# Ledger of designs, part 1: VHH binders against Putative pumilio homolog 16 (APUM16)

No score or structure here was measured in a lab: all are predicted.

Target 1, 332 residues: Putative pumilio homolog 16 (APUM16), of Arabidopsis thaliana (Mouse-ear cress) (q9fie9)
Amino acid sequence: MANNNSFSMSTMFNTIQEILNEEPLTVPSPPSRGGYSLFHIRKAEMDIQRIFNFMTGSEDLKDDISVLDTGTLMWMASLMTSDCDYFMVITTNKNGSKTLQKLMGMSDDMDVFFFEAIMRLFIHVMTDKYASYVTIQGMRVFQQDKRELMYDQILRYACFLAGDQYGCIALNEIITDLDDPYYRDQLLDIVANNALLLSNDAYGNFVVQHVLKLRDSRCTRNIADKLCGYCVELSFKKYGSYIVERLLEAGDVPMATVVLDLLACKTEMLIRLARSEYGNFVVCKALELTNEILTADLFYGLVNRLMPYRHLLHRSPRSKIATILDSMSVPN
Structure headers, positions and changes below count from the first letter of each chain, unless a header shows other numbers; Kabat numbers aren't used for antibody chains.
F, E and O are the ipSAE of ESMFold2-Fast, ESMFold2 and OpenDDE, as the mean of both directions, binder to target and target to binder. V2 is 0.75 times the mean of E and O plus 0.25 times the DockQ between their complexes.
[cut] stands for letters that were removed.
Atom coordinates printed by the task and the answers are left out, and those that the model quotes come from them; centres of patches stay.

## First folded at step 4 (VHH; framework vhh_6fv0_2)

Design s01 (from b03 with S99D)
Fold by ESMFold2-Fast, scan of step 4:
Structure s01 (fold): chain B 332 residues (1-332), chain A 126 residues (1-126)
Amino acid sequence: as target 1 above (332 residues)
Amino acid sequence: QVQLQESGGGLVQPGGSLRLSCAASGFTFSSYWMYWVRQAPEKGLEWVSTISGSGGSTYYKDSVKGRFTVSRDNAKNTLYLQMNSLKPEDAAQYYCATDEEWLAYLYGDTSAFDYRGQGTQVTVSS
């Protein structure tokens, strides 16, 4: 386990992935303790294989779902959810996920089986490319009482999901779909409270970027507050620079937070940032926006720090900073 | 308020067995994934085992697979860890944890367990 001094989101993600990868997804090789007939065990295994074939088969066979009676649907739902391994094999299969999504919402009685299985396997389902859409579908079609319990699970696991390659995608879709202001505001608060950690994460940065695109003023100000003092450091990094650019575009208060960080750093650091691969876009945007919205004190603060080094900035291709500075000079 | 109380630790010889218990209160126990974590003297917390809310899914650290079994009794709000074939390297203070506590620690909050004066000590010696 990583300690605080060596901790990173990548190390955390790898540790969690090791936990997930240790779950057996195949039918247990040793039989459980006695009490089962070999005939009944074999029959159940044959039945689940038939369900697998049906659920994961070609798309042209999906029309058969509409003709299944309630008893058959209940039997299938019960059998599919009788063992976590069976449910995961079906839901992590592209066709199985799609077929299951079509079965969901057809019957409240049947949905109980799917809901309980999803809740038991929540992390595993949410961090799989295909299975995560089963959970998202449940949030759309299940009764309100079940949806609220699923929202509670999203709140509980939000930061973990944000750090996962598939979980971050599913979380972003849920954030977009979530119209209940109580759960939405809590979820946005969790992202904002963890903005520094997530902005530096390989996947979590996409969640921060997505939330900033929503233009929620309270959440955006909270993110700006958490990133205050770190805007220069983030701007040297590819995805960190994207987040800082979004803060610059998000209104007067977030913009001021970024620009004040730029003005607080040493001149050598500011010049290095202005000439860097990603930071030059941040400095350029800060100049353009402070000039455009007539915040003259912030604009001239930046100009005064950069002008002595205009020659060096001209030697940095793919930068518009030198062009902006040139427009402030009296023609010779 | 979430409360967790561990018990069942003690002194055993190598190859011996112990069964740890964790009594939970203040939350809907059956809805939560639970964790067993341990800390040897002057070391950080180490993950040992995980169990889903229903008990249907279990996970183990590689070094304890085949020797440890995690289980739960949701009617009694109690989590268990059956430890067989104990080795000297298993000696540690054992804690049970909610997903919230353990994920906070994994997310870099090493102080997430500082308020936890509880736990149950396992000592393995000849």
Scores: ipSAE 0.000, ipTM 0.123, lowest interface PAE 21.1, mean pLDDT 78

Design s02 (from b03 with S99E)
Fold by ESMFold2-Fast, scan of step 4:
Order: structure tokens, then C-alpha cells, then sequence
Structure s02 (fold): chain B 332 residues (1-332), chain A 126 residues (1-126)
């Protein structure tokens, strides 16, 4: 439990001043060497614990950290980044991550410490739920030279991050935020070039879905090209079917890629897909969209393949396909 | 423990043919999608071909379509790659892989293939 006013900005300022007044971490002569080592260790551990409490235990902490002087902020930044393990303990803590984000962008001199720590621990920071937001914040507030080096790391580790449970979330947020056409286009190209792999991955599928939501015509066409020949296989899978449905909705060329895959497969496979838990939504959407945009050859290609089996499709409780086919049996 | 052992490589003239084999053990072979991948000197691994567990679905890199044929014999736990009309650009070390191993490599585990067998070398020269 927190004590009265223990986490207030006034209390924290007084605590930091107390630490600074005890500097440096030296013992007066003539004590023994063993006494020196133990005293230095205790003082350093106490200072580290005080900073940890400030960063992570901020129940009563006010939002305005600008009340702290430049020397105090520089000292805190230096101490927090002095050890990789200590930096990770702070950044992986929900409150520590939030507080660190507020410290970032306040001065370029201080940002050097945070940038260097992030770069040393890049994959570890990017694959943690809370620490990843520290890296995202750096990409928003650091000077351009540092941001570009961080973008280079994102490009290097893009596929690895896409396959991670937290890395995929961070990568998607970076993709959304990234305004630089050079880095944005390279990142989108990496996703598109790996679209088959990512679409079949437990987390990477979310990256493909996110990129398709951006409605970038070049990237969407590249994804469609890479998934050509695999649309039927993907459509049997929960997240794969979502990706295929997005391709159907993404314009004439991606839609044609999906529908041509459906038409190229064996009739027994097409019927199995139309009756499957996820694939029925793909086949239904293909019929609806090809009919709506008056793509008669593709629409009737699907209808002609499915019509002989309409009785079987009527027995599928999740299929709207039978209803569409029934509408074709009463011409007027 | 998954064990994969490739064989059948060698030196061939342009336009020649080779048949690669991959002997699998330590897993239910017929239940797994299998991959052929290759690595040319000083290049990364590239995907060549994929086959479903039943053998009913096959996929190929565009540059090898019509020339290469992947197949499998589930009774013998063996994967095959028939390579016809070989070109100098096909020269590489060839590896078979499970989907899990291939995905691990592509997601940035560049050491995913460090503990595999030697693969089988295909050299195409005149």
C-alpha cells in the first residue's frame, strides 16, 4: 500500500534532491577496501530502487514532469539506462513504460540515453506489451537521424516482429504512423513479399489484414499476386478466410485473383469450401461481388460450378450460397 | 525429434535432369506439408516447392514451374523433387523442410537450418 503523499511530485522532488545531496557514491578515507565496496553497492541499490519507485509506483504522481530540473532529468535518464536489465524492468512495467514515454522528447541530450538503450535491446523492447510503446514513442519524438536508424531496425526485423504476439501489434501501429514514403513503401513491400507466410501465421495474419485495411493499391495487388494459387487453401482457415474476403473487396484485380483460384480448383473442393465453416463466407462474397459489379463471366462460372450441388448447399446452415442460387432458378 | 536427410544431387549439364529425395523420420510424415528450399552460394534460402500431406496440392516458384515436379511416398516417408531442364540459375544446396522449420527461418530465425543435415548439392555447368 502507498503512504500519504508518498507518490506526489513534491515528495518525489524531495526524494530526488535527497539522493543528489548524498552524491557522489564514495566513502571517506581511511576505511578498508571491503567497506568501500559494500557502501558503494548499498548506495547505488538505494538510488536505483528510488528511481524504480518513481517510474513504476506513481499512484499520486502528477502528469507534469517538466517541474524537474534538467540536471535531475539527465541524472535519471543516465541511471535508468546504465544497465540493460534495469532498463528492461522499467520499460516492461506498465507505469514505467508510460512514465518513460513522458520523459522522451523533452531534450535531445536525454533522448540519446533512451535511444542507445532501445537500440541495444531492440527486439526485446519491440516484443514486450509495454516496452514496445517506448520504441513507438521514440519514433514519434526523437530527432530524424535517430528515427531513421530505428526505421532501419524495423525493416531488418519486420518478419520476426510480425510473428510475435506483441511485435505484430507494435508493427501495425508503426505501419499506420509511418509517413516517410521510402520506409513505408519498403515495409509494405516486406509484408507483401511474405504475405503467404504471414497469412498462415498465428500473429502475422493480423499484419496482412492490417495492411489490406490501408487500401494501398500497389501493396494490395502485390499481396494478391503472392497469394495467387493459395486462396482456396487460405479460405478453409479462420484468419486466412478473412484475408481472402478483404482481397475480394479490394478492387477488380484482387477480386479476379481470388475468383480465378476458386474456378481453377476441382468441383469437389469448391463444394467442400462452400459448405465449410469459413469458406462459405468467401464463396458467398465472391458470388455477391461478381454479380454486383456485373462481372458476368466470373459470376456465371461460379454459378455453373455450384448449381448441380444446390441441394447439398441447402443443407448447410451457415451458407447464403443456396439463396443466391435459388434466385437464379426463377428467371424474369 | 524431426529428422530429414536429402540425397540425389550432383553435377549436371544445362538441360539435364536430377531427382532429389528426402528421407523423413521422427514425425507423422503424411500429416505434414513439406517444402523444398534452396540456397545458392552467398545467397539466402529461397522457396522452391510445397506439397500437402496427402500429395493432392502442389505449389512451385514461378521460375521452376513446368520444369520441377514435387511428389511424396507416404508409405516410405519420402519426399521427392524431379528437376528437368536444369538451368545454371538452379545450382544450389537443396534442403527439404517441414512448414514449421521454413516459417522459423522466414520469421528471422536465420539459424533455423544450422542444425539440419548437409542438404544435397546441385551443380549445373557446361
Amino acid sequence: as target 1 above (332 residues)
Amino acid sequence: QVQLQESGGGLVQPGGSLRLSCAASGFTFSSYWMYWVRQAPEKGLEWVSTISGSGGSTYYKDSVKGRFTVSRDNAKNTLYLQMNSLKPEDAAQYYCATEEEWLAYLYGDTSAFDYRGQGTQVTVSS
Scores: ipSAE 0.000, ipTM 0.104, lowest interface PAE 20.6, mean pLDDT 78

Design s03 (from b03 with S57R)
Fold by ESMFold2-Fast, scan of step 4:
Structure s03 (fold): chain B 332 residues (1-332), chain A 126 residues (1-126)
Amino acid sequence: as target 1 above (332 residues)
Amino acid sequence: QVQLQESGGGLVQPGGSLRLSCAASGFTFSSYWMYWVRQAPEKGLEWVSTISGSGGRTYYKDSVKGRFTVSRDNAKNTLYLQMNSLKPEDAAQYYCATSEEWLAYLYGDTSAFDYRGQGTQVTVSS
């Protein structure tokens, strides 16, 4: 059974456009080039420059938005969204993004223009530092039907966004703000199902860490289950060690998953981990938390395996592990 | 353990109808997007339809739009594909599938379907 299929950005953009076409939009199509005189082109260029100056100008100019009439607002929205490159220049500008956010939610008719532009440029908008806030604002102020289509796009591109330096930040904001239980649970499931890959990614690890901080017990258990068997390997790595530390903090079951992985490895590997740059924090936290929670079997399991090497651990920089072990050697 | 079991295939004449079912177990069914994919003789796997976890969103291959309807019953952990106006070109082994990668249907990448059943055969012949 052959399953050798490829994908491309072109295929992805065509699919996005098809999704938008299945949801009737009232947004006017740009006029055909053949139907326009040079006069119309020049007028549009002058109007575009005026809008750009307004959108990217100072806060004082933008505070006057409330006094603009509906016709002017609709005209501005239409021109801003008539060209993808022009829209992106405005939305990726710090002031332009802020001004656009103020215009959103003022009129359902105007929001159709912004919604269409955001959806056509979804990945580009979501992976930009300033433009991503435009999408987040749309999710807060647009009508329910538009918001659901935006949620669907977040679900479709969640893993791609998690791997991007700005996309991961925007995704974390969306995860925090998303109050629809269906879409929230779907997004949490995507993160959990991809937890191993994301935990090893330079940006995706921040998404896993953020989700663990939400203290959603179902999602946290799913993440722990997916990382089971890999906790020692992850603990040697900078980002992986952060994830493992958060699992230790996340409750009895995730904590037990981590500690059982530590106990399942060879003593030689456990000592190497305890002395490593990142793993020493994991082993230290495992000891502290198992002692605090009074999981005596797990605590003493760790102590018994580390104790013969106590003096070796004292030679490791920042070894709080040795201090904990020493407290067990002289009971009062 | 994700397990998917398809049923409902058979031999039909052109213009006929079939309803395929897929019984799912081993995962939280309502939390997963589900897919129907098919493999015709001497061809690769092709995506046919997608349904969101709630059932609120559905997507179809262009050639089956208006003829096929995907649906799900989350209380029964069952996925369905209603196939009407069947054509000889629809003859294939049909699989229900799910993915740890939620992007499978957008990219047409059948390698992203981590889990699929054994399939059910659909034959369209006079």
Scores: ipSAE 0.000, ipTM 0.125, lowest interface PAE 17.3, mean pLDDT 78

Design s04 (from b03 with S57K)
Fold by ESMFold2-Fast, scan of step 4:
Structure s04 (fold): chain B 332 residues (1-332), chain A 126 residues (1-126)
Amino acid sequence: as target 1 above (332 residues)
Amino acid sequence: QVQLQESGGGLVQPGGSLRLSCAASGFTFSSYWMYWVRQAPEKGLEWVSTISGSGGKTYYKDSVKGRFTVSRDNAKNTLYLQMNSLKPEDAAQYYCATSEEWLAYLYGDTSAFDYRGQGTQVTVSS
């Protein structure tokens, strides 16, 4: 067998996280020969600490930021973004993130500083619980030219973000908010093209589930095509079973893909699936939907394979399948 | 303007060696992660190797581990790829690449790289 991808998505995501932690190239400021006096350096350090205290302080104890003049806002934005480590300390703080979000969109000139800092620290910002909301806010309030550059970065890092514990949450918010058909369709295509890897990932499965909830017929069909042959394997897993149930609910073609996988597997595997903790919900859903929505052929294909073993299904505490099968044994 | 220029490709027999070079200009080379990517005829771009700005961290595609070595000379703004024990499947156009993001996707396709050179051809034939 050729063409083994030695890196799983999870292995790649873990490797990138290790690089982020071990390689301290998190300050992408232009390299310049420093020459400030000690007086100016100390004053800047004091001002930085004052800004930090303001940004991270309790929201209930802060003055309305709308009273700040343009000069003060520009000064604050410049100081917060002059050091990438300092910017990250503010954005990864719960109150700092919230306060920064309130400052964004107030001035196009100020937004340039926030935009540049976000772009330089994109992966760090997008993979943090609180800082990711700063990027989401920028995509909502910045001018169109900046938002499009941010969309380009989302497309570039989509698979990495999908595999991150916070990146997947932020990516899902962005997918929901994206109304530009060009960027939205490209992002959906990236998710669909990677659906098998993501469905088996600890966090990526949440992105696949989220995309399926959008009920985009083209994307859902592409996901179904990528998961064809794997629906039974996925249905034994907690989150994999959720994905398969969503495909069953998503229309005729995705439903048929799932049901045909069930019909193609060995009878022993189908019965094991029907009795399993998560797979029983998939088999039950397949029976319910094929009975109500499609031609009898798929429904009776499932019934005929399960019926000889109905006595095993009656013993499962979670068996709705047995009830459906029993209803078919009474002719009327 | 960012410019990347590859050299050192050529025809080599299976089991042979080649050393590729990439001359970089228009940016602070030592501050950027650098990448080697390749494209065989009628195939997409394939990531080969990554090196950190300092040269302290290196990463490789599994099929080239132990055979290829990436290195850099920051004083000369030059990136290198030493290729040993070359196989027919290594034949491709080789590109050096970089990104405005200091850390890029390690399995990048062409969309993961903001800048790429014109490439240098590697042919492996007996």
Scores: ipSAE 0.000, ipTM 0.114, lowest interface PAE 18.2, mean pLDDT 77

Design s06 (from b03 with L106I)
Fold by ESMFold2-Fast, scan of step 4:
Structure s06 (fold): chain B 332 residues (1-332), chain A 126 residues (1-126)
Amino acid sequence: as target 1 above (332 residues)
Amino acid sequence: QVQLQESGGGLVQPGGSLRLSCAASGFTFSSYWMYWVRQAPEKGLEWVSTISGSGGSTYYKDSVKGRFTVSRDNAKNTLYLQMNSLKPEDAAQYYCATSEEWLAYIYGDTSAFDYRGQGTQVTVSS
């Protein structure tokens, strides 16, 4: 019968009421779970199911968090972090992630449970769309000692995270939020040292682009140094060309690094780049910036190499290079 | 490279005490959950204790609760196991262990630990 069906609203009200009336319980450890009596195992599993329903439920249940006493919150935190699967079910759920974020920072004692669960499951949490925001929240609200340990994990896994579709987003948020110059500089150094690998990665290129947008002079110079010799290769690629364009805009030294790469390549490669779908924007920007800031040697170096092929460049529908070269000619 | 080196084992009489140490290197020790596992001559690998990176959470096999205490000194990159009231059934090769992969954390499976030391032998007999 329909009497066997659970209705969301009734289930949620029962869950709140049961949590509010439940006494604190001894939480089973994942490694020793099999050692507990059947009674203790069954009780803990029944209780965690109620917590799942509460944490992943509607906004009405979440407003009721303010009514929960410290003992109940500590019991909930302990139970939901007692098993890795419990924590992941909650954190990978959109509502569960949001609810956990609200609980974090409320109590240092409670934060110990969340911190240890995040650290235990760091890669899994950081590579999930919703769970990654739980880690970001911890880095914002936890005590300094915990935040430093989390930063150490970010440094350890930075390149792996940069290569992940959700990890790269979380890493960029963390880079933006980092106020500690020691950890910030270390993380920026890891990105710069791996700039070539990341610039060629499907997701890592977004991390390099994000770091360049920060306009950190030291990091930008280090990225330019690591990409030196590869700017032409990168400029043929969609996202690689974006990175090279950002280097051109980043100041005199990064600009010179890019332009010198253009001047060092063989004429055939330079013309092919100037006519390519993405590389034409790089060559055009190099011409415009070297002319604008009056770096005559670099500007005329490019002009002298491109001018003999002006007619070929006119045949490229996406190229504006020919128009720039035409402006250097006497109308006769 | 991750390295774990256990010490402190030996021969002890029933009811005696031993303190095991594990010196860790090659990783950010304070960021890792650490484990004590043991293997008796006629038995498989058996989980004994777990300690969180901060040291705030500790877990024990039921048969060692109240007798064994796991602790860590993150400044010295050292893990400890204080064993009191030792019983003949505690005789085993003791290993400290850790893992880079979340699977060891999720399942508590001793076979899933990526890194384990050479071990230290604990013998309980007169």
Scores: ipSAE 0.000, ipTM 0.137, lowest interface PAE 17.4, mean pLDDT 78

Design s08 (from b03 with E101K)
Fold by ESMFold2-Fast, scan of step 4:
Structure s08 (fold): chain B 332 residues (1-332), chain A 126 residues (1-126)
Amino acid sequence: as target 1 above (332 residues)
Amino acid sequence: QVQLQESGGGLVQPGGSLRLSCAASGFTFSSYWMYWVRQAPEKGLEWVSTISGSGGSTYYKDSVKGRFTVSRDNAKNTLYLQMNSLKPEDAAQYYCATSEKWLAYLYGDTSAFDYRGQGTQVTVSS
């Protein structure tokens, strides 16, 4: 019903314009000093409610929003950001967040209001499922000076955001979007420097995994350095094992770090790891990836330590480890 | 051009200590794993210790664990080996080493070292 929807949206747009063009009553009885204050408070509350209804409505406002003049946009932006609680109610609403994202980038003067509100409420916005996308949109459409100030806040709160249920998702999207090499490298350094803490965190492990998927050689090497000595411990854990597998897949020094940890641990611990629910995939991948001419020394180091116990590995759930070891038996 | 220069060797009595240094130039030192290897008279090259680029990961030959400590100063492009409780068996020419090849020289295979210094002699008198 496109015609009826177009009519409804036009009516809403006209209501916003009527609010903007509303004049004080020309012949009111003068209110008392207290009544004057109350009148202005109630007028603002009514305008706030109208903006709320506009912002959180389910209608597609994209075409109607694009025709709003600068004065109307400035008025709306000013009113929406006048109160922190009101801004949060709009931005944490699924439709309110989407509508706000459409308003952002339309006017540099209007964006100042949204930028200042986001900066004042940065942690609250970044740790909400819907409001975090408002900040991400600002980083895409705001002027360079505002984006740099927002990046500075991301650097300041990176570890806190990484440990939050929604903050870690938003942080990963920001890492993916970051084209500025200075801010990207600083953010990657913060994640790498905190890799041990984050790898053991319920949400932070997803940030470490995401960063490793970027295949940034310097960052991956730094993560490997911080996880050195802990690769066996991590490999017994579901998400820790995923991180260790990514280090193996990276090859070079990161793979070496993992394999040297495997070779440095006690034989009993290595066999326990090879038979464990998650660690067997790590040991298998270490064998598969080191079974190359340039890494034959590491491959045979692992084979030599696992081979005496191959009968125990055959009794573990069907794993490739026992099959690999059997293929290494030499006749005569 | 990769250049490595060892120093700090000498004559020491059993139970004594020495600190070896290796000055590195011609490459991004902090990005390379570094190695200490030794060769006693009439014996092959023997791997002694490994240190990662950051210095966060260190590995040692079983016979030197607890007695030797490898470290590095990336600001000075210098590798160190602190040797304590020296034994007659530790007497050897000591070399620092690195490689462009990924890890082929680990696990005791020293034939794949691309770069080594001239070495520094360690003598342990009974």
Scores: ipSAE 0.000, ipTM 0.111, lowest interface PAE 20.3, mean pLDDT 79

Design s11 (from b03 with S31T)
Fold by ESMFold2-Fast, scan of step 4:
Structure s11 (fold): chain B 332 residues (1-332), chain A 126 residues (1-126)
Amino acid sequence: as target 1 above (332 residues)
Amino acid sequence: QVQLQESGGGLVQPGGSLRLSCAASGFTFSTYWMYWVRQAPEKGLEWVSTISGSGGSTYYKDSVKGRFTVSRDNAKNTLYLQMNSLKPEDAAQYYCATSEEWLAYLYGDTSAFDYRGQGTQVTVSS
């Protein structure tokens, strides 16, 4: 069953079957009958189909929502959240997600239904391309008590979400939007404390990069501390090199952490890094920034280590490092 | 209910290789982080590896990095652990494990494992 085409049909079928199966047990007695009339069964099927069509319909439905009465809105909220799978079919649909986002924040009574459904399905919602925006919207429009419970869930699942292809995107939007200092600082601390693992992750590296772009001094220093000793290893990797370059740009302390790692490695490793596909950008940036911003000791430390090998660096295609070294060469 | 069934264990010489499999059923496999944990004789459970629901993120115990590779096939609801350059210290009963979504942790917290299979034995000796 593990594809989107079979999911919606199976979900509608299962929702109807669950409604029928949840009927109270009634022992029939002559002439009385137990169970539901065909009319009631057909009504439930029609209501489920109507809500699905309304929620997943065209963009023009956005105009219709504003004129619906409170009773209709409450009925829709109750029905669409009555079954977890049905809610997911709606929220993972592009139009369904957008329509749900428009319904959220209109009424505290309605928001209870949406909040409960989101909390029950938190990981499923947060790891879907369209459904994740439903949670983001809830964090923007729900009352403070609900937002705080949602923030608690984000803190609990932060590392899991960072490792997911859609969860990392949603997490980054939440990090950007989150202005409550307590929850923001806790979330940034979780990212920083896990910076080494996330920097080596296929998706988590995007979360580390995003947090570094915020230029939060405390968080950036914590990330630098956790990556200390690993900057050379990371610089050989595509996304790891981007993270190391951001640390070089982030101020004196993070820059010193990176440069000291470069100076601590063996000369053969440093030259290999300077000639590598991604590491050459790190070494080049380290030279440029230490020349412009920090002490002569770090700049000349790098120059002195690289200078004996400038001829090997010239053999590398379009080496900006070799150009910098040539500008520092003494005759003879 | 959640069911996990491991296979692929056996006897191998030091330096050898084994590929473990775990067949999962009873839950939406693709949305769950999966774990490999092991238990040596007279020792506690030890975390070995973690893989995210999408397979995009993998984590390893330091002593197995570079030797073990975790992967998954979400279409087949199957988790794998490729073990290379096996050492005597790797000999253990290996379990695949998962946790409920509200208890999903980064990795290494064995208290978070709600579900485990029956395990598959890995023996490393001459």
Scores: ipSAE 0.000, ipTM 0.118, lowest interface PAE 16.2, mean pLDDT 78

Design s13 (from b03 with L103E)
Fold by ESMFold2-Fast, scan of step 4:
Formats: structure tokens, C-alpha cells, sequence
Structure s13 (fold): chain B 332 residues (1-332), chain A 126 residues (1-126)
């Protein structure tokens, strides 16, 4: 589903096809092993086919970039960004993405072309496996004014990107890299404010999990606050249970939020959770952590509600909950 | 025996509205998360909306946010989907569904489904 945008390459394909038709290639015997030489490229003589072949070809040929004058580099940047289809074909190609990343940061004048193309195609670039790294590179090497405009776009589309197969990966990389406290804090706040929606999303849950791994106390507390009242519902679910377990591990305040949700639910729901495929891990961890840090009221609150149903919990062969209850030498 | 029965589908013009209903029986309705899913021609089963047992939490597919509203009446064991500003792309067979593991269902794992109804057809054309 991620990257489900229909991308048209008809203009690019027609142009490439016409070049091939007008200049037919004869395959020698044996087949041509001929390389592509940048030394033969002229500013006025460059065409889309040559640029495409250079950008998407072998990495060995990229070392020749140092031979090209600034006028030729500017011409190349102008041509590859002249059409959305051309730019996307290059950026979504593994080698093309890597080559573009090497060209970025070489010249502020050249970066204007790449910046404008990225901004025009922002969602398409950010939701592609290879093209997203072109945007990440821009955030590392472009001048501050351009970087801030790109940060503004990330803030605008943060929730959409979090819900995308490749966008969530790129967003996590950006969150890790972002040193500017103003933009970093805003981005973390957007994740925390949308924690309930994201925790229930196929890809957004990875963003919430990534942010919790950063151990940013303010953001973790904000996530716990937003998930308060929903920890039981989340714990019945595969990825929701992973997030709840991370909250239990994240410190005393997030742990208390989770445990209080467990204590607030009806006994029938708590027993059902303890016997469920994913929820049993949450209840087990809650017991282990409350016992470990000696929060006796929370620990015994859970024990007192689970103990009457110990025999039902023993029927789950992989559950540790019954074993924990048994280890206490408490009457059933 | 768990049963789900959808109704309320029909033919509407673009921009029109429909309200779908799902009558549930055979289980404690208020204890279960409920789902609306659809299947359009040439496409697989697609998640549309989710509502928690209490009705306190609702979730929507991005393309329907602001246009569709899911709700439930636990006293009547009925699930609803109010569909406004209908587009041709919304034309599909709409199903009511329930599961203990709703996130697996939301993203294509139908093996966690307890039940799905026979569906109600929504057609959007002039």
C-alpha cells in the first residue's frame, strides 16, 4: 500500500525510446562492454539519455564527476530537474539516488535545482525507498534557509509519512539526525499528539516505537499521557502490546500509567487480557517490573485480582503469569 | 452463533450520502471492536473504519476522513457508517466485521476474523 501513487513516466519513456530509435545500436559479437565516459560530455551536447545513463549506471563512473566544469554540472542539474518524470526515474533508481546524493552540497547554485525539484515532488520523493535518501541528504548539506523549508514540509506531512511503508523509515532517520531543538521538539510533539492513531497503524507504530527507544523523557511522558485509558485495548494487539511493553520499561511514570489502566479495567477484561496471545506478555511484564521496583500497592493490586483465576492462567502453557503467582506462596 | 447483517447500500450520485447499518447477534456486542471493510472491483479487501467496544475510539482510512463517520448503538447491537460526499472511488461491497486482533485485520491479515457479513452494495454513478 505504501508508495501506491501512480507515477507516470510516459514523457521520459517516449523521449528515451525516440533516441534509441533514431540512433539504433548494433550489438557487436561479443557484446559491447564499453563504458560511459564523462570526458566526452559537452554542456551544449548533453541530452537526457546521456544524463540518465550516467546517473543510473555503475558507481565506478561517478568518480569522473571531478573532471566536469561547473557549467557542465549546472547544465546536468538543470536538465535532470526539468521534468518531474526524469527526476523521479533518477531518484527512485538505487544508483541514481546515490549519484544525486554525491552531487548535492557541491555548489549552492546547483543545489537550488535539486531543492526545487524535491519540494515540487516532496510526497513522491519521501515515500520512495531510494528517493527519500535524496531528501535526507539535502537536509544535511543544503544551506540553512533551504533546510528550514524542508523541515517545515516534514512537520506538515509527518503523520502521512508515519503511515507510509518507506516514509516511516525516512521519518525515523530524520528524527534521529535532527539537531535543531525547535524542529526536533515540534516533530516529537506531533508524534506524541498522534500516538494513539499511530500506535494502531501498520507503519506508524514503528515511529512510536522508535521515538520511545530514544528515551526522551518529555516525549515519552507525552506519549504515555495520550495512551492513558487505552493501554488495555492496545495490549490485545501485536504492535500495540509492543508499545505498551516499552512504556512499562520507560520509567516509573509511564509504567504507572500502564499499570493503573490495568487496575481500572473490569476483572473479566483483565483475565481475558492475561490469557490473550499478546496481552499475557504485558500483564507478565507489569507484574515483574512492579515486583522488581517494590511498588507493593501496584504489584499486590494486580496479584489480588489475578490470584482467584490462577487455575485458568495455568491452562496457557507458555504464560509466565501463573508461575509468578505460584512463586509468592499465596493462598488461591 | 455469531451473525452480522449489513443494510443501507444503494445507488447514489457523486456528492450524495448513504447510512449503512450492521445488525449483530450471537455475542456480547459491547465487548467487541467492530470494523467496516470494503471490496471494490479489481481490488482486494480494504479496511475503511474501526470503532472500539465503548465507541470512545474511532479510526478511518485516510481517503474517507472527514466524509465518513462510524458509530454504534450497544443497546440495539447495531453498527453504523454514515457516508457523506460520496465519490465514484467509494463504490464497493461494504462488509461489517469483528475480531479479537483488530490491527492484524486493518492491514490485510484476515485469518484473525471471527465473522464477516454478506455485505451491502454501494454504487456511485450518475
Amino acid sequence: as target 1 above (332 residues)
Amino acid sequence: QVQLQESGGGLVQPGGSLRLSCAASGFTFSSYWMYWVRQAPEKGLEWVSTISGSGGSTYYKDSVKGRFTVSRDNAKNTLYLQMNSLKPEDAAQYYCATSEEWEAYLYGDTSAFDYRGQGTQVTVSS
Scores: ipSAE 0.000, ipTM 0.100, lowest interface PAE 21.8, mean pLDDT 77

